Miniprotein binders against q6w4x9r395to579. Designs and how they scored, part 132

Target 1, 185 residues: q6w4x9r395to579
Amino acid sequence: GHCSLEGGSFVTTFDARPYRFHGTCTYILLQSPQLPEDGALMAVYDKSGVSHSETSLVAVVYLSRQDKIVISQDEVVTNNGEAKWLPYKTRNITVFRQTSTHLQMATSFGLELVVQLRPIFQAYVTVGPQFRGQTRGLCGNFNGDTTDDFTTSMGIAEGTASLFVDSWRAGNCPAALERETDPCS

## First folded at step 11 (miniprotein)

Design qt1
Fold by ESMFold2-Fast, scan of step 11:
Structure qt1 (fold): chain B 185 residues (1-185), chain A 90 residues (1-90)
Amino acid sequence: as target 1 above (185 residues)
Amino acid sequence: SVLEEIAKTILEAVKDLVEAVKENDEEAILEAIERLFEAAIEAYEAGFYEVARAVTEVIRAVYEGDEEKIKEAVKELVEVMREAMRRALE
């Protein structure tokens, strides 16, 4: 299944539902029991430059009990707060430069992330068939059912994107950026 | 009709997109993509799910930068829109 974060503020779910949201927080993009060590993929959104009328993706985070891998629009990759040179490999995850404008995070557990760095910071999530019906977050539940496209963190199907998105906020904002980015930037 | 207005919006945005791609005009491409994505949301909310999917596939092809994939995605979008309009007449 494929999920995309494009054009700064557009999302297409695993069930191919497109939506737009306005938000400046860290959001849970994907949670699943198929992810090892309580893993979760998260997306960080902030204001687009000096424009106050729109938001854009600024970082993608993979968080588990052992790893906190952050890929930012500044082309910095960190794990647990330490900057890493590419290619970067752990036991189950490899982050490498796929093209001059794309980074890829490949995993052994059926999750792939491709990040476009330029001209707009964007993310593409691919999951294997084992994830079908076992995902939660902004990318949807991947069950092929159109009646529950916006299932909140409380397990309630909503009719609007706003309530759906707000339910997947990861607490305080922009605390995630302050904690995870290199202070030298 | 609602479908006719959505189709007109999509057609105009695709026309602008194709021209921007030929001119390699990044700003114009991004503007056309935003208009297409908004049209995809509108199509989905109106119940035209296949049209919305076809529009998002065009956007994906443009970001991949493969001219042949863009042509194929646009051709598929036109066919999907024709089928949606045919079914709406029933």
Scores: ipSAE 0.206, ipTM 0.636, lowest interface PAE 4.9, mean pLDDT 77

Design qt10
Fold by ESMFold2-Fast, scan of step 11:
Structure qt10 (fold): chain B 185 residues (1-185), chain A 90 residues (1-90)
Amino acid sequence: as target 1 above (185 residues)
Amino acid sequence: SVLEEIAKTILEAVKDLVEAVKENDEEAIEEAIWRLFEAAIEAYEAGFYEVARAVTEVIRAVYEGDEEKIKEAVKELVEVMREAMRRALE
C-alpha cells in the first residue's frame, strides 16, 4: 500500500482517500504490530510558505525503543539526536541518498520511506502486504473499506478530516499543548 | 450533476497544469495541483473513489517530473472519468 504527504498539507491514505489538513504538531503517520520494537512513523508539521498551505511537512521521524531517526527538510539525518553521514545503516534500517533530491529509508520489515527534499519537502510511504488491515494513523487503516477511512486513535470512524487528524497528535503542538487540560497530567 | 462539475474542474485544471509545466511556471503548477487535489477530495466525498485515485496519481507523476508517467497518468484519468460518467445511473 502507498501513502503520500504532498504539496505541504495534502495526504493520500493507503486506501487512496485524499484529504488536506492544517497542523503544527507531530502526528502519528503509521503504527502497526508489524513494526518491531514498538515502532511508529511520525510526521512533523510547522508553519510554512508553501503555496496554498500555511503549514507543511518539515520532518519525518521513525521512532522505536532503540532508534529515533529524524529526516528533516534541511537534509539533516539524525539518530537518537546524533547527526549521521549517508549511507547510514543499522541492523534493520538503511538511510541513503536515492537521487540528488530524494532520500530513502529502507527496512527489513516491509516499510519503505522516500523523502523528496526539493523543491517541496514531501514523503512517500510504502508498506508490504503484511500490513493490510494492521495500520493506524494519518495514513489510514489499509483495510480496503471506505466507510472507516478516518478511524481516530480511539477507534471511532469520523466523517471529517479535522477530528481524525487531531486524534493522531503525538506532541509538539505549541498552542494546543499549552492550553489543553488533561485529568491525567 | 456533481460528477459533471467535478469532471469539468479536473479537465480545466489538467489543461492549466500542462500549460504551466511547458512554461516552467512554478506558481501556476502549484495552483493547478491545488485545484486538482481539492477536486480529488470532492470526488471522494461524492463517492467517485476511482476518479479521486486517478487524480492523485496525476499529482504524484507531476511531482516526480517524469513526462511519460504524467502522460500515462492523464490517459488513465481520462479513461476512469469516461467509465464513471458511463456508470452515472440513478
Scores: ipSAE 0.454, ipTM 0.778, lowest interface PAE 2.1, mean pLDDT 79

Design qt11
Fold by ESMFold2-Fast, scan of step 11:
Parts: C-alpha cells; structure tokens; sequence
Structure qt11 (fold): chain B 185 residues (1-185), chain A 90 residues (1-90)
C-alpha cells in the first residue's frame, strides 16, 4: 500500500482517499502492530507561507523504543538527537541518499519511506501486504474500504478530515484550533 | 452534472499543467497541481474513486519528474474520465 504527503498540505491514504488539512503540529502518520518495538511514523507540519493558515511538511519522524530518527527538510538526519552522516545504518533501518533530491529510509519490517527534498519537501510511505487492515493514523487503516478512512485515535469513524486529523496530534504541541482561535481572556 | 463539472476542472488544470511543464514554470506547475489535488478530493467525495485515483497518479508522476510517466498518467486519466462520462450518460 502507498500513502503520500505532497504539495505541502495534501495527503493520500493507503486506500487512496485524498484530503487536505492545515495544522501546525506533530501528527501520527502510521501506527501498526507490524512495526517492531512500538514503532510509529510521525509527520511534523509548520507554517510555510505569508498566510497564517498555510502549512507544510517540515520533517518526518520514525519513533520506536530504541530509535528516534528525524529527517528534516533542511537535509539533516538525526537519531536520538544526534546528527548522522549518510548512509546511516542501524540494526533494522538504513537511511541513504537515493537521488540528488531524495532520501530513502529502508527497513527490514516492510516499511519504506522516501522523502523528496527539492523543490518541495514531501514524503511517500510504502508498506507491505502484511500491513493490510493493521494501520492507524493519517495514512488511514488500509482495509480496502473507503467509508472508514477517517478513523480517529479513539477508533471512531468521522465524516470530516478536521476531526480525523486533530485526533492524531502528538501530545508535544497545542491543537491547531487552540492556536488559531484562542479564547478571549 | 457533478461529474461534468469535475471533468471540466480536471481538463482545464491538465492543460495548464502541460503548458507549465513545457515552459519549466515551477510556480505555474505547483498552482496546476494544487487545482488537480482539489479536483481529486471533489471526485472522491462525489464517489468517482477511479477518477480521483487517476488524478493523484498524474500528480505523483509530475513530482517524479519522468516525462514518459507523466504522459502515461495523463493518458490513463483521459481514458478513466471517458469511461466515467460514458457510464454516467447511459
């Protein structure tokens, strides 16, 4: 299955559902029992233009019990906060320059990530068939059914992209709604 | 119909995209791709899943930068749209 984060703020799920959102936080892109050691892919979005509502992908994070690999639009790769020169290899993961404009993270557990660095930072996630029906997050549930692609972190199918996206925020930053519509003090 | 409106939007965006690619106009390419992505969302929400998929494949091919893949994806999109329009008119 294939999931894409393109054009700054556009997502296409593993079940081929396209949607757009405008958020400035870290979001859970993919969780699955097929990922070892409680692994998860996360996507970091930040403001990119002159409009306060415009956002774009700025980093992709692979987090597990042993690794926190960050691939940034600045072409910096870190693991557990330490900068790494490419090619960078761990027990099950290799990060390398695939082309002059693309980095790839290859794994032994059926997950592949390709990031385009130029002209715009974007990400492509590929998972093997063992992930079918076993994924959660912004990339959807990969069950071949288009009616429940917006399944929230609580397991509820929502009708709107906004509620779906908000449910997958990581706890390390405020909700996008709180940032943009702060209550009058 | 909804499909006719979506098809018109897609056709206009594809024409703008082809022109922008020929002129190597990066801003125009990105604007055309944004219009195509919005059209893909509209097509999906209207139940035209194959049209939405074909549009997203064109977007992917453009970002790959392979001219032959772009031509192939555009040709597939045209065929998918013709089939969807034919089914709707029956």
Amino acid sequence: as target 1 above (185 residues)
Amino acid sequence: SVLEEIAKTILEAVKDLVEAVKENDEEAIEEALERLFEAAIEAYEAGFYEVARAVTEVIRAVYEGDEEKIKEAVKELVEVMREAMRRALE
Scores: ipSAE 0.336, ipTM 0.718, lowest interface PAE 3.2, mean pLDDT 77
Fold by OpenDDE base, second read of step 12:
Structure qt11 (fold): chain B 185 residues (1-185), chain A 90 residues (1-90)
Amino acid sequence: as target 1 above (185 residues)
Amino acid sequence: SVLEEIAKTILEAVKDLVEAVKENDEEAIEEALERLFEAAIEAYEAGFYEVARAVTEVIRAVYEGDEEKIKEAVKELVEVMREAMRRALE
């Protein structure tokens, strides 16, 4: 399964459902029992301009009981708050420079992450077949059905991206917007 | 029809995208990609899931900067769109 975060505000789920949102929070991209040590992949979004519709991905975070690996748009990689030089390896995770513009996080448990640094900070998530039907978060449920990807953290199907995305917030943040809104409204 | 309109939008965006890539016009590329994203969403909302998928593959290929992959993705998109049009006429 392939999930992508592109163009600052666009997401394509594992089941190839495209959608857009504008938010300034940390969101759960991928949660699964297939990830060891209660692992989860998260995305950090922030304002990239003056308008509420000007938001972009600024960091990707892998969080488990043992690690908190952060890959930020400034190419800084940290684990548990400490800056790490690349290539960096811990247990079953390796972070290294793939190309001049790409970083990669490789794992031994079927998760791969590629982060594009330029010209736009973007992320590409790949999971193995063992994850089928066992994923949740912004990347969807990887069950081959695109129509049920907007399942909230509470297991409820939503019709809009904004409500779906909001359900996967990792903290108390402003509500996400699906489309550009009039600043006067 | 809805599909015809979406198809037109996609094809125009692809055309502009290809030209922008050839010219290395980053701003034009970004604009065309945004249009394709929107078109993918519209295609999906209209029930043309495979069209939406194929569009997202083109977008991915562009961001990866792989010319051959772009070519292949565009080819697939055209085929998927043709098939969708065929089915819509049945």
Scores: ipSAE 0.805, ipTM 0.911, lowest interface PAE 0.5, mean pLDDT 94

Design qt12
Fold by ESMFold2-Fast, scan of step 11:
Structure qt12 (fold): chain B 185 residues (1-185), chain A 90 residues (1-90)
Amino acid sequence: as target 1 above (185 residues)
Amino acid sequence: SVLEEIAKTILEAVKDLVEAVKENDEEAIEEAFERLFEAAIEAYEAGFYEVARAVTEVIRAVYEGDEEKIKEAVKELVEVMREAMRRALE
């Protein structure tokens, strides 16, 4: 399945439902029992410089018991608050430069993340078939039925994106990002 | 009809997007993407799920910057829209 965060404020779910949201918080993109060590993928949104968007994606975070990997729009990659030069490898995760404008996070557990750095910061999430019907968050439930893609964190299907999105806020708003030295300078 | 208006909006936005990409006009690219995403949402809410999907695939192909993928995605979008319009006339 494929989920995308594009154009600053647009999301397309694993079941291909497009929607827009506005917000300046950390949001849960993907939670699943298929992710090891209580893993979750999160998206950080903040005020935008993009002319047609009030808010935009500024970082993607993979958080588990072992790792807090942050990929930011400034091309800084950190794990547990420490800046890393690419390619960066852990036991189950490799972050590397796929093209001059794209970074990729590959995993051993069926999750792949590609972030576009320029001209606008965007994210593309791919999950293997084992995730089917076992995902929660902004990327939807991956069950092949788009009518319930706005299922809130409380398990209620909403008719509008705004209540759905608000239900998937992480506990802290605004989010604190751990940023250190710019590794490209 | 609603589908005809959505189709017109999509085709105009795709044309504008292709021209903006060739001119490397970042503001025009952003404006065309905005219109395409809004059209995809409109198509989805109106029940034209395959049209919405095809529009998002065109957007993805343009962001990837692969000319052959862009041409393929646009061709698929046109075909999906033709089929949707044909079905609406049954």
Scores: ipSAE 0.147, ipTM 0.569, lowest interface PAE 5.5, mean pLDDT 74

Design qt13
Fold by ESMFold2-Fast, scan of step 11:
Structure qt13 (fold): chain B 185 residues (1-185), chain A 90 residues (1-90)
Amino acid sequence: as target 1 above (185 residues)
Amino acid sequence: SVLEEIAKTILEAVKDLVEAVKENDEEAIEEAYERLFEAAIEAYEAGFYEVARAVTEVIRAVYEGDEEKIKEAVKELVEVMREAMRRALE
């Protein structure tokens, strides 16, 4: 299944539901029992300077009990806070430069991430068939039914993207009062 | 109809995206992406799920840069839009 984060603020889920959101937080992109060591893929969004969107993707994070791999729009790759030269390899994960404008994170557990650095910072997530019906987060539930892809962290299927996206916040985001002044968050 | 307006927007955005990628025009790519994604969302919200899916496949094909795959994805998008319009008239 394929999930994409494109054009600054657009997401297409594993079941092919497209949506847009405007946020300046870290969000859970993918959680699954298929990810080892309580692994999760996260997306960091911040204000955009040149994008048509108010906010854009600025980093992708893979977090587990063993690793915190951050791939940033400034082309820096870190693990557990330390900068790494590519290719970078751990037991189950390899990060390498696929092309002059693309980085790839390949894993042994059925997850692949491709990050486009230029002209626009974008991310493409591929998961194997073992993830079917076993994913949670912004990429949807991968159950073959696109209409319930806005399932919140509390297990409720929403009709709109706003409540869905907000439920998957992972970072220390602005207080509710500040969010009330942002019609898109 | 709503679908005819969405289809026009999609086709114009696809043309602009392909041209912008060919020219490696970063700003034009970003603008065309936004218009195309917004059209896909409008198609989905209107209940035209297959049209929305076909649009995302075109976006992916353009990203991958394979000219034959782009042609095939655009051909499929046109066929899906024609079928959706036919069903909408029933």
Scores: ipSAE 0.304, ipTM 0.667, lowest interface PAE 3.4, mean pLDDT 77

Design qt14
Fold by ESMFold2-Fast, scan of step 11:
Structure qt14 (fold): chain B 185 residues (1-185), chain A 90 residues (1-90)
Amino acid sequence: as target 1 above (185 residues)
Amino acid sequence: SVLEEIAKTILEAVKDLVEAVKENDEEAIEEAIERLWEAAIEAYEAGFYEVARAVTEVIRAVYEGDEEKIKEAVKELVEVMREAMRRALE
């Protein structure tokens, strides 16, 4: 199944439902019992500047009990707050440069992430068939039924994207990214 | 009909997109893509799932920057829209 975060403010779920997203927070893209060690994939959105989108994707985070891998639009990859040179490999995860404009995170547990760095920061999530009917988050529930892709964190199917996305906020906003001491760079 | 209005929006946006790509006009490309995203969402909400999918495939081809893929995706979109219009009238 495929899920995508594109064009700064657009999401296409695993069941192929497109919707618009506006927000300045960290959101849960994907949670599943198939992810080891309470793993979750998350997206960080912030103000986009000059574009048709008010907000845009600025980082993707894979979080588990052992790892906090952050891939940012500035082409910095960190794990647990430490910058990593590519290719970077853990026991089950490898992050590497796929092309001059794309990074890939490959895993041993059926999850793949491809991040486009330029000209616009975008993310593409691929999951294996074992994830069918076992996903939750902004990427939807992957059950083949498009009418319930807006299932909130409380398990309720909503008719609008705004209530759906707000239910998948993670923590305080924006909490997942480290902050520099100098705000101008 | 709703589908007829969506199809008109898609065709106008695709025409503008093809011209913008030919001229390498990035602002015009982004404007056309924005219109295509809105049309895909409207098509999906109206129950025209294959039209929505075909529109997003055109958008992805543009993001990849491959002119041959863009042409292929546009051709597929036109065929999907023709089929959707045929089914809606029967």
Scores: ipSAE 0.341, ipTM 0.729, lowest interface PAE 3.0, mean pLDDT 79

Design qt15
Fold by ESMFold2-Fast, scan of step 11:
Structure qt15 (fold): chain B 185 residues (1-185), chain A 90 residues (1-90)
Amino acid sequence: as target 1 above (185 residues)
Amino acid sequence: SVLEEIAKTILEAVKDLVEAVKENDEEAIEEAIERLYEAAIEAYEAGFYEVARAVTEVIRAVYEGDEEKIKEAVKELVEVMREAMRRALE
């Protein structure tokens, strides 16, 4: 299955549901029992710059008990806070430059991440068939049904993207809904 | 109908997108993609799931930068929209 974070603020889930997201926090993109050592893929969003327009993806994080791999829009790759030269290899993960504008994180456990660095920082997540029905987060539940609703971190189907996204916040950040309802916006 | 309005929006945005790609106009490409993504969201919310999927595939092809893939994705989108229109008339 494929999940994409594109155009700064757009997401298409594993079940092909598109939605738009605005926020300035770290969000859980993918959790699954198929990820080793309590692994999770996360997406960091921040203000896109001047003009007070939308927020955009600024980094992707793979976090487990052993690793905290951060790939940022500045083309810096770190693990556990230390900058790494590419190709960077661990026992189960390899990060390398796929093209002049793309980095890839390949894993031994059926997860692949490709980040586009230019012209817009974007992420593409591919998971193997073993993940079917076993994912949760912004990329959806991968149940093979294109009609499924937004499933929150509490397992509840929501009708709106903002409530869905807010449920997947990681860390102590303002909720996306709160930011969208700013009186000045 | 809702589907006819969505289809019109998609076709106009695709035309603008193809023109922007030919001109290599990065800002115009981004504007057309934003319009297409919004149309895909609207199509999904209206229950036209295959139309939404086909639109997102066009966007992916553009970001991959493969002209032949873009042509194939646009062709598939047109066929998916024709099928959705036919089913809506049943």
Scores: ipSAE 0.442, ipTM 0.781, lowest interface PAE 2.3, mean pLDDT 79

Design qt16
Fold by ESMFold2-Fast, scan of step 11:
Structure qt16 (fold): chain B 185 residues (1-185), chain A 90 residues (1-90)
Amino acid sequence: as target 1 above (185 residues)
Amino acid sequence: SVLEEIAKTILEAVKDLVEAVKENDEEAIEEAIERLFAAAIEAYEAGFYEVARAVTEVIRAVYEGDEEKIKEAVKELVEVMREAMRRALE
């Protein structure tokens, strides 16, 4: 299954549901029991303009009990806070430059991440068939059922993207509707 | 008729997108992408999942900046929309 984060605020889930959101937080993209050592993929979004509605992806994080791999729009790759030269290889994960504008994180457990660095920072997540029905987060539940694609962190299917996205925040970020003063035109 | 309205919106946005790409007008490209993505959401909410997918593939090809992939994605989108309209008439 394929999930994409594009154009700063566009998401297409593993079940091919497109949605848009405007948030400035770290969000859980993918959690699954298929990921080793309580692994999770996360996306960091920040303001790209004057209005709160103008947000962009600035980093993707793979977090497990052993690793915290951060790939940022500044083309810096770190693991557990230390900068790494590419190609960077661990026992189960290899991060390398696929093209002059793309980095790839390949894994032994059926997860692949490709990040486009230029002209705009974007991420593409690919998971193998073993993940079917075994995912949760912004990328959806990958069960082939389009009626529950907005399943929140509490297991409830919502009709709106905003409630769905807010449920997948990681850390102490304000809800989208409780945003700080936004000097939008 | 819902599909016809969505298809009209997609075709107008694709036309604007192709023109913007040809002229290398970054602002016009982003405006066309915004319209296409909104149309993809409408298509998905209306149950036209393959149409929504094909629209998002066009957007991806534009961001990759490969003219041949853009051409292929647009061709695929037209085929998918034609098939969706054919099924709707059955």
Scores: ipSAE 0.199, ipTM 0.612, lowest interface PAE 4.9, mean pLDDT 77

Design qt17
Fold by ESMFold2-Fast, scan of step 11:
Structure qt17 (fold): chain B 185 residues (1-185), chain A 90 residues (1-90)
Amino acid sequence: as target 1 above (185 residues)
Amino acid sequence: SVLEEIAKTILEAVKDLVEAVKENDEEAIEEAIERLFLAAIEAYEAGFYEVARAVTEVIRAVYEGDEEKIKEAVKELVEVMREAMRRALE
């Protein structure tokens, strides 16, 4: 199945449902029992500099008990806060430059991520058939039901994108960070 | 009908998109893509799932930058829309 984050603010789920949102937070893109060590794929959105787009994707994060791999729009790849030269390999994950404008994260567990760096930062998620009916997050539940992709983090099916998206916020929003840096040292 | 309005929007946006791609006009490409995404969302909410999917596949082909894939995706979109309109007439 394929899930896409494109054009700054558009998402197409694994069941091919398109929607738009204008959020500035870290969101859970994909959680699944099929991901090892409590793995999750996450997307970071911030205010957009692009005409007519309020917000856009700025980074994709793969988080597990072992790793925090961040691929950002400034073309920096880090793991656990340390910058890495490409190709970067772990036991089950390889991050490499696929083309002059694309990075790929390949895994041994049926997850593939391709990020377009230029001209617009975008992400493409591919999962194997073992993930069918076993996904949660912004990419939907991958159950083959085209009318029920907006299942919230509480397990409730919503008819609108806004409540669905808000339920998958992972915290650490820009507004929360700005309040933390408000001047009381 | 709702389908006829969606189809008109899609066809106009695809025409603008193809012209913008030919001219390598990045701003015009993004404006046409935004119109196509909005039409895909409207098509999905109206129950025209195959139309919505075909539109998103055209958008993906454009971002991949492959002229051959763009041509194939547009051809598929036209066929899907013909089938949807034929079904509506029955």
Scores: ipSAE 0.345, ipTM 0.728, lowest interface PAE 2.9, mean pLDDT 78

Design qt18
Fold by ESMFold2-Fast, scan of step 11:
Structure qt18 (fold): chain B 185 residues (1-185), chain A 90 residues (1-90)
Amino acid sequence: as target 1 above (185 residues)
Amino acid sequence: SVLEEIAKTILEAVKDLVEAVKENDEEAIEEAIERLFDAAIEAYEAGFYEVARAVTEVIRAVYEGDEEKIKEAVKELVEVMREAMRRALE
């Protein structure tokens, strides 16, 4: 399955559903029992400062019990806060420069991430068939059913992208927005 | 129809995109891509899944920067739209 984060605000899920959003938070892209050590892939969005998009992708994070690998638009790769020279290898993950403008994170557990650094910071997520029906997050549930691709963190299928995206925020956002229509006033 | 309006938007945006790519106009390319992606969302929400997929493949090809791949993706998009319109007339 293939999931894409392109052009600052464009997402195409594993079931090929396109949507866009503007946000300035860390979002869960992919959670699955197939990821070792409670692993999750996350995307960090911030203000772009340029035309065409309010916000853009600025970093991709792979987080597990042992590792916090961050690949940022500034071409810095860190693990647990320490900068790493490429190629960087752990037991099951290798991060390397695929081309002058692309980094790749290859894993032994069926997840592959390709990051385009220039001219626009973009991410492409590929998962093996063992992930089918076992993913959750912004990349969708990968079950071949397009009607439920906006399944929220609470397991509810939504018809709109905004509620779907908001449900996949990771932790506290630096710019917490007060919801005027929240039932808990 | 909804499909005819979506097709019109896609064709206009593709024309602008191809022109922008030939001119290496980065701002115009991003403008056309944004319009195409919005049209893909509308197509998907209207139940035209193959049209939405074909549009996103054109966008992917542009970001890859391969002129032959862009031409192939545009050709596929036109064929997919013709098939969708044929089915809508049944």
Scores: ipSAE 0.320, ipTM 0.706, lowest interface PAE 3.1, mean pLDDT 78

Design qt19
Fold by ESMFold2-Fast, scan of step 11:
Structure qt19 (fold): chain B 185 residues (1-185), chain A 90 residues (1-90)
Amino acid sequence: as target 1 above (185 residues)
Amino acid sequence: SVLEEIAKTILEAVKDLVEAVKENDEEAIEEAIERLFEASIEAYEAGFYEVARAVTEVIRAVYEGDEEKIKEAVKELVEVMREAMRRALE
């Protein structure tokens, strides 16, 4: 399954549902019992300098009981607060530079993350078939049913992206913005 | 119809995108991608899931920067839209 965070504020879920993301917080992208050590993938959004978008992705975090790997738009990779030279390898995770503009986090448990650094910071999440129906978060539930892609952290299927996004905030931050129409540049 | 309006928006945005890529006009590329992504959301909400998917594949190909993938994704999008229009007229 494939999930993407592109163009600063756009998300496509594992079930291929596109939506626009407005928010300035850390959000849970992916939680699953298939992730070891209570692992979760998270996205950090902040106010954007990109035209056509009020907010943009500034970092991706993989958090577990063992690791807190942060990949930020300034090309710094840290684990548990310490900067790491690439390639960086733990027991189950390797972070390396795939190209001059892309970093990859490969894992032994069926999760792959590719981060584009330039021209726009953005992320691509790939999960193996064992994750089918076993995911939750901004990337959706990966069950092949498009009617419940906006399942909140409380297990409720919502009709709007705004309520869905707000339910996946990780931390005490302001609620995500809701817009009826796209902003003009 | 709703599908005809969505299709027109997609085709105009794709045309603008292709021209912007040829001219290396970064702002025009982002403007066209914004319109394509909004059109993909409209297509999805209208039940045209394959059209929405094909549009997001075009966006991905542009960000990957591979000219051949862009051409292939655009060709696939046109074919998917043609099939959606055909089914809608049944």
Scores: ipSAE 0.256, ipTM 0.662, lowest interface PAE 4.2, mean pLDDT 78

Design qt2
Fold by ESMFold2-Fast, scan of step 11:
Structure qt2 (fold): chain B 185 residues (1-185), chain A 90 residues (1-90)
Amino acid sequence: as target 1 above (185 residues)
Amino acid sequence: SVLEEIAKTILEAVKDLVEAVKENDEEAIYEAIERLFEAAIEAYEAGFYEVARAVTEVIRAVYEGDEEKIKEAVKELVEVMREAMRRALE
């Protein structure tokens, strides 16, 4: 399954549901029992320099009991607070430069992350079939059922992206703002 | 009628996008992308999931900056919209 964070404020879930939000917080992008050592992928949003977007993705974080890998829009990769030269390898994770403008984090447990550094910082998440129905966070629950795509951290299906996004805040941050679609368009 | 309005919005945005890409007009490209993504959200909420997916694939191709991928994604979007319109008439 594929999930994307694009254009500063746009998200497409594993079940292909598009939505938009504006926020200045760290959000849980992906949690799953398939991730080892209580692993989670997180997305950091802040005030934007991106055209037509009030806030944008500024960093992606992979956090587990052993690692805190941060990939930022400033092209710095750290683990547990220490800057790392690429390619950077751990037992189960490799971070490397895929192209002059893209970094990739490959894992042994069925998660892949590609970040576009320039001209706009963007993230692309790929998970293997073992994650089906076992994901939580901004990327959705990956169950093939579109009726519950906005399932909150409390397990409730919401009708709006803003309530969904706010439930996945990882810190004590202000509530997100979403653009509503015009139902008459 | 809802699908026809969504399709019209998508086609106008795609036309503007293709023109903006040819002219390398960055502001016009981002304006067209914003309209396309909003149309994708509308299509999804109206139950036209394949249309929404095809629109997001066009957006991805534009961000990748590959003109051939953009052409391929636009062709796929047109075909998906034809199929959605055909099924709506059944």
Scores: ipSAE 0.342, ipTM 0.715, lowest interface PAE 2.9, mean pLDDT 80

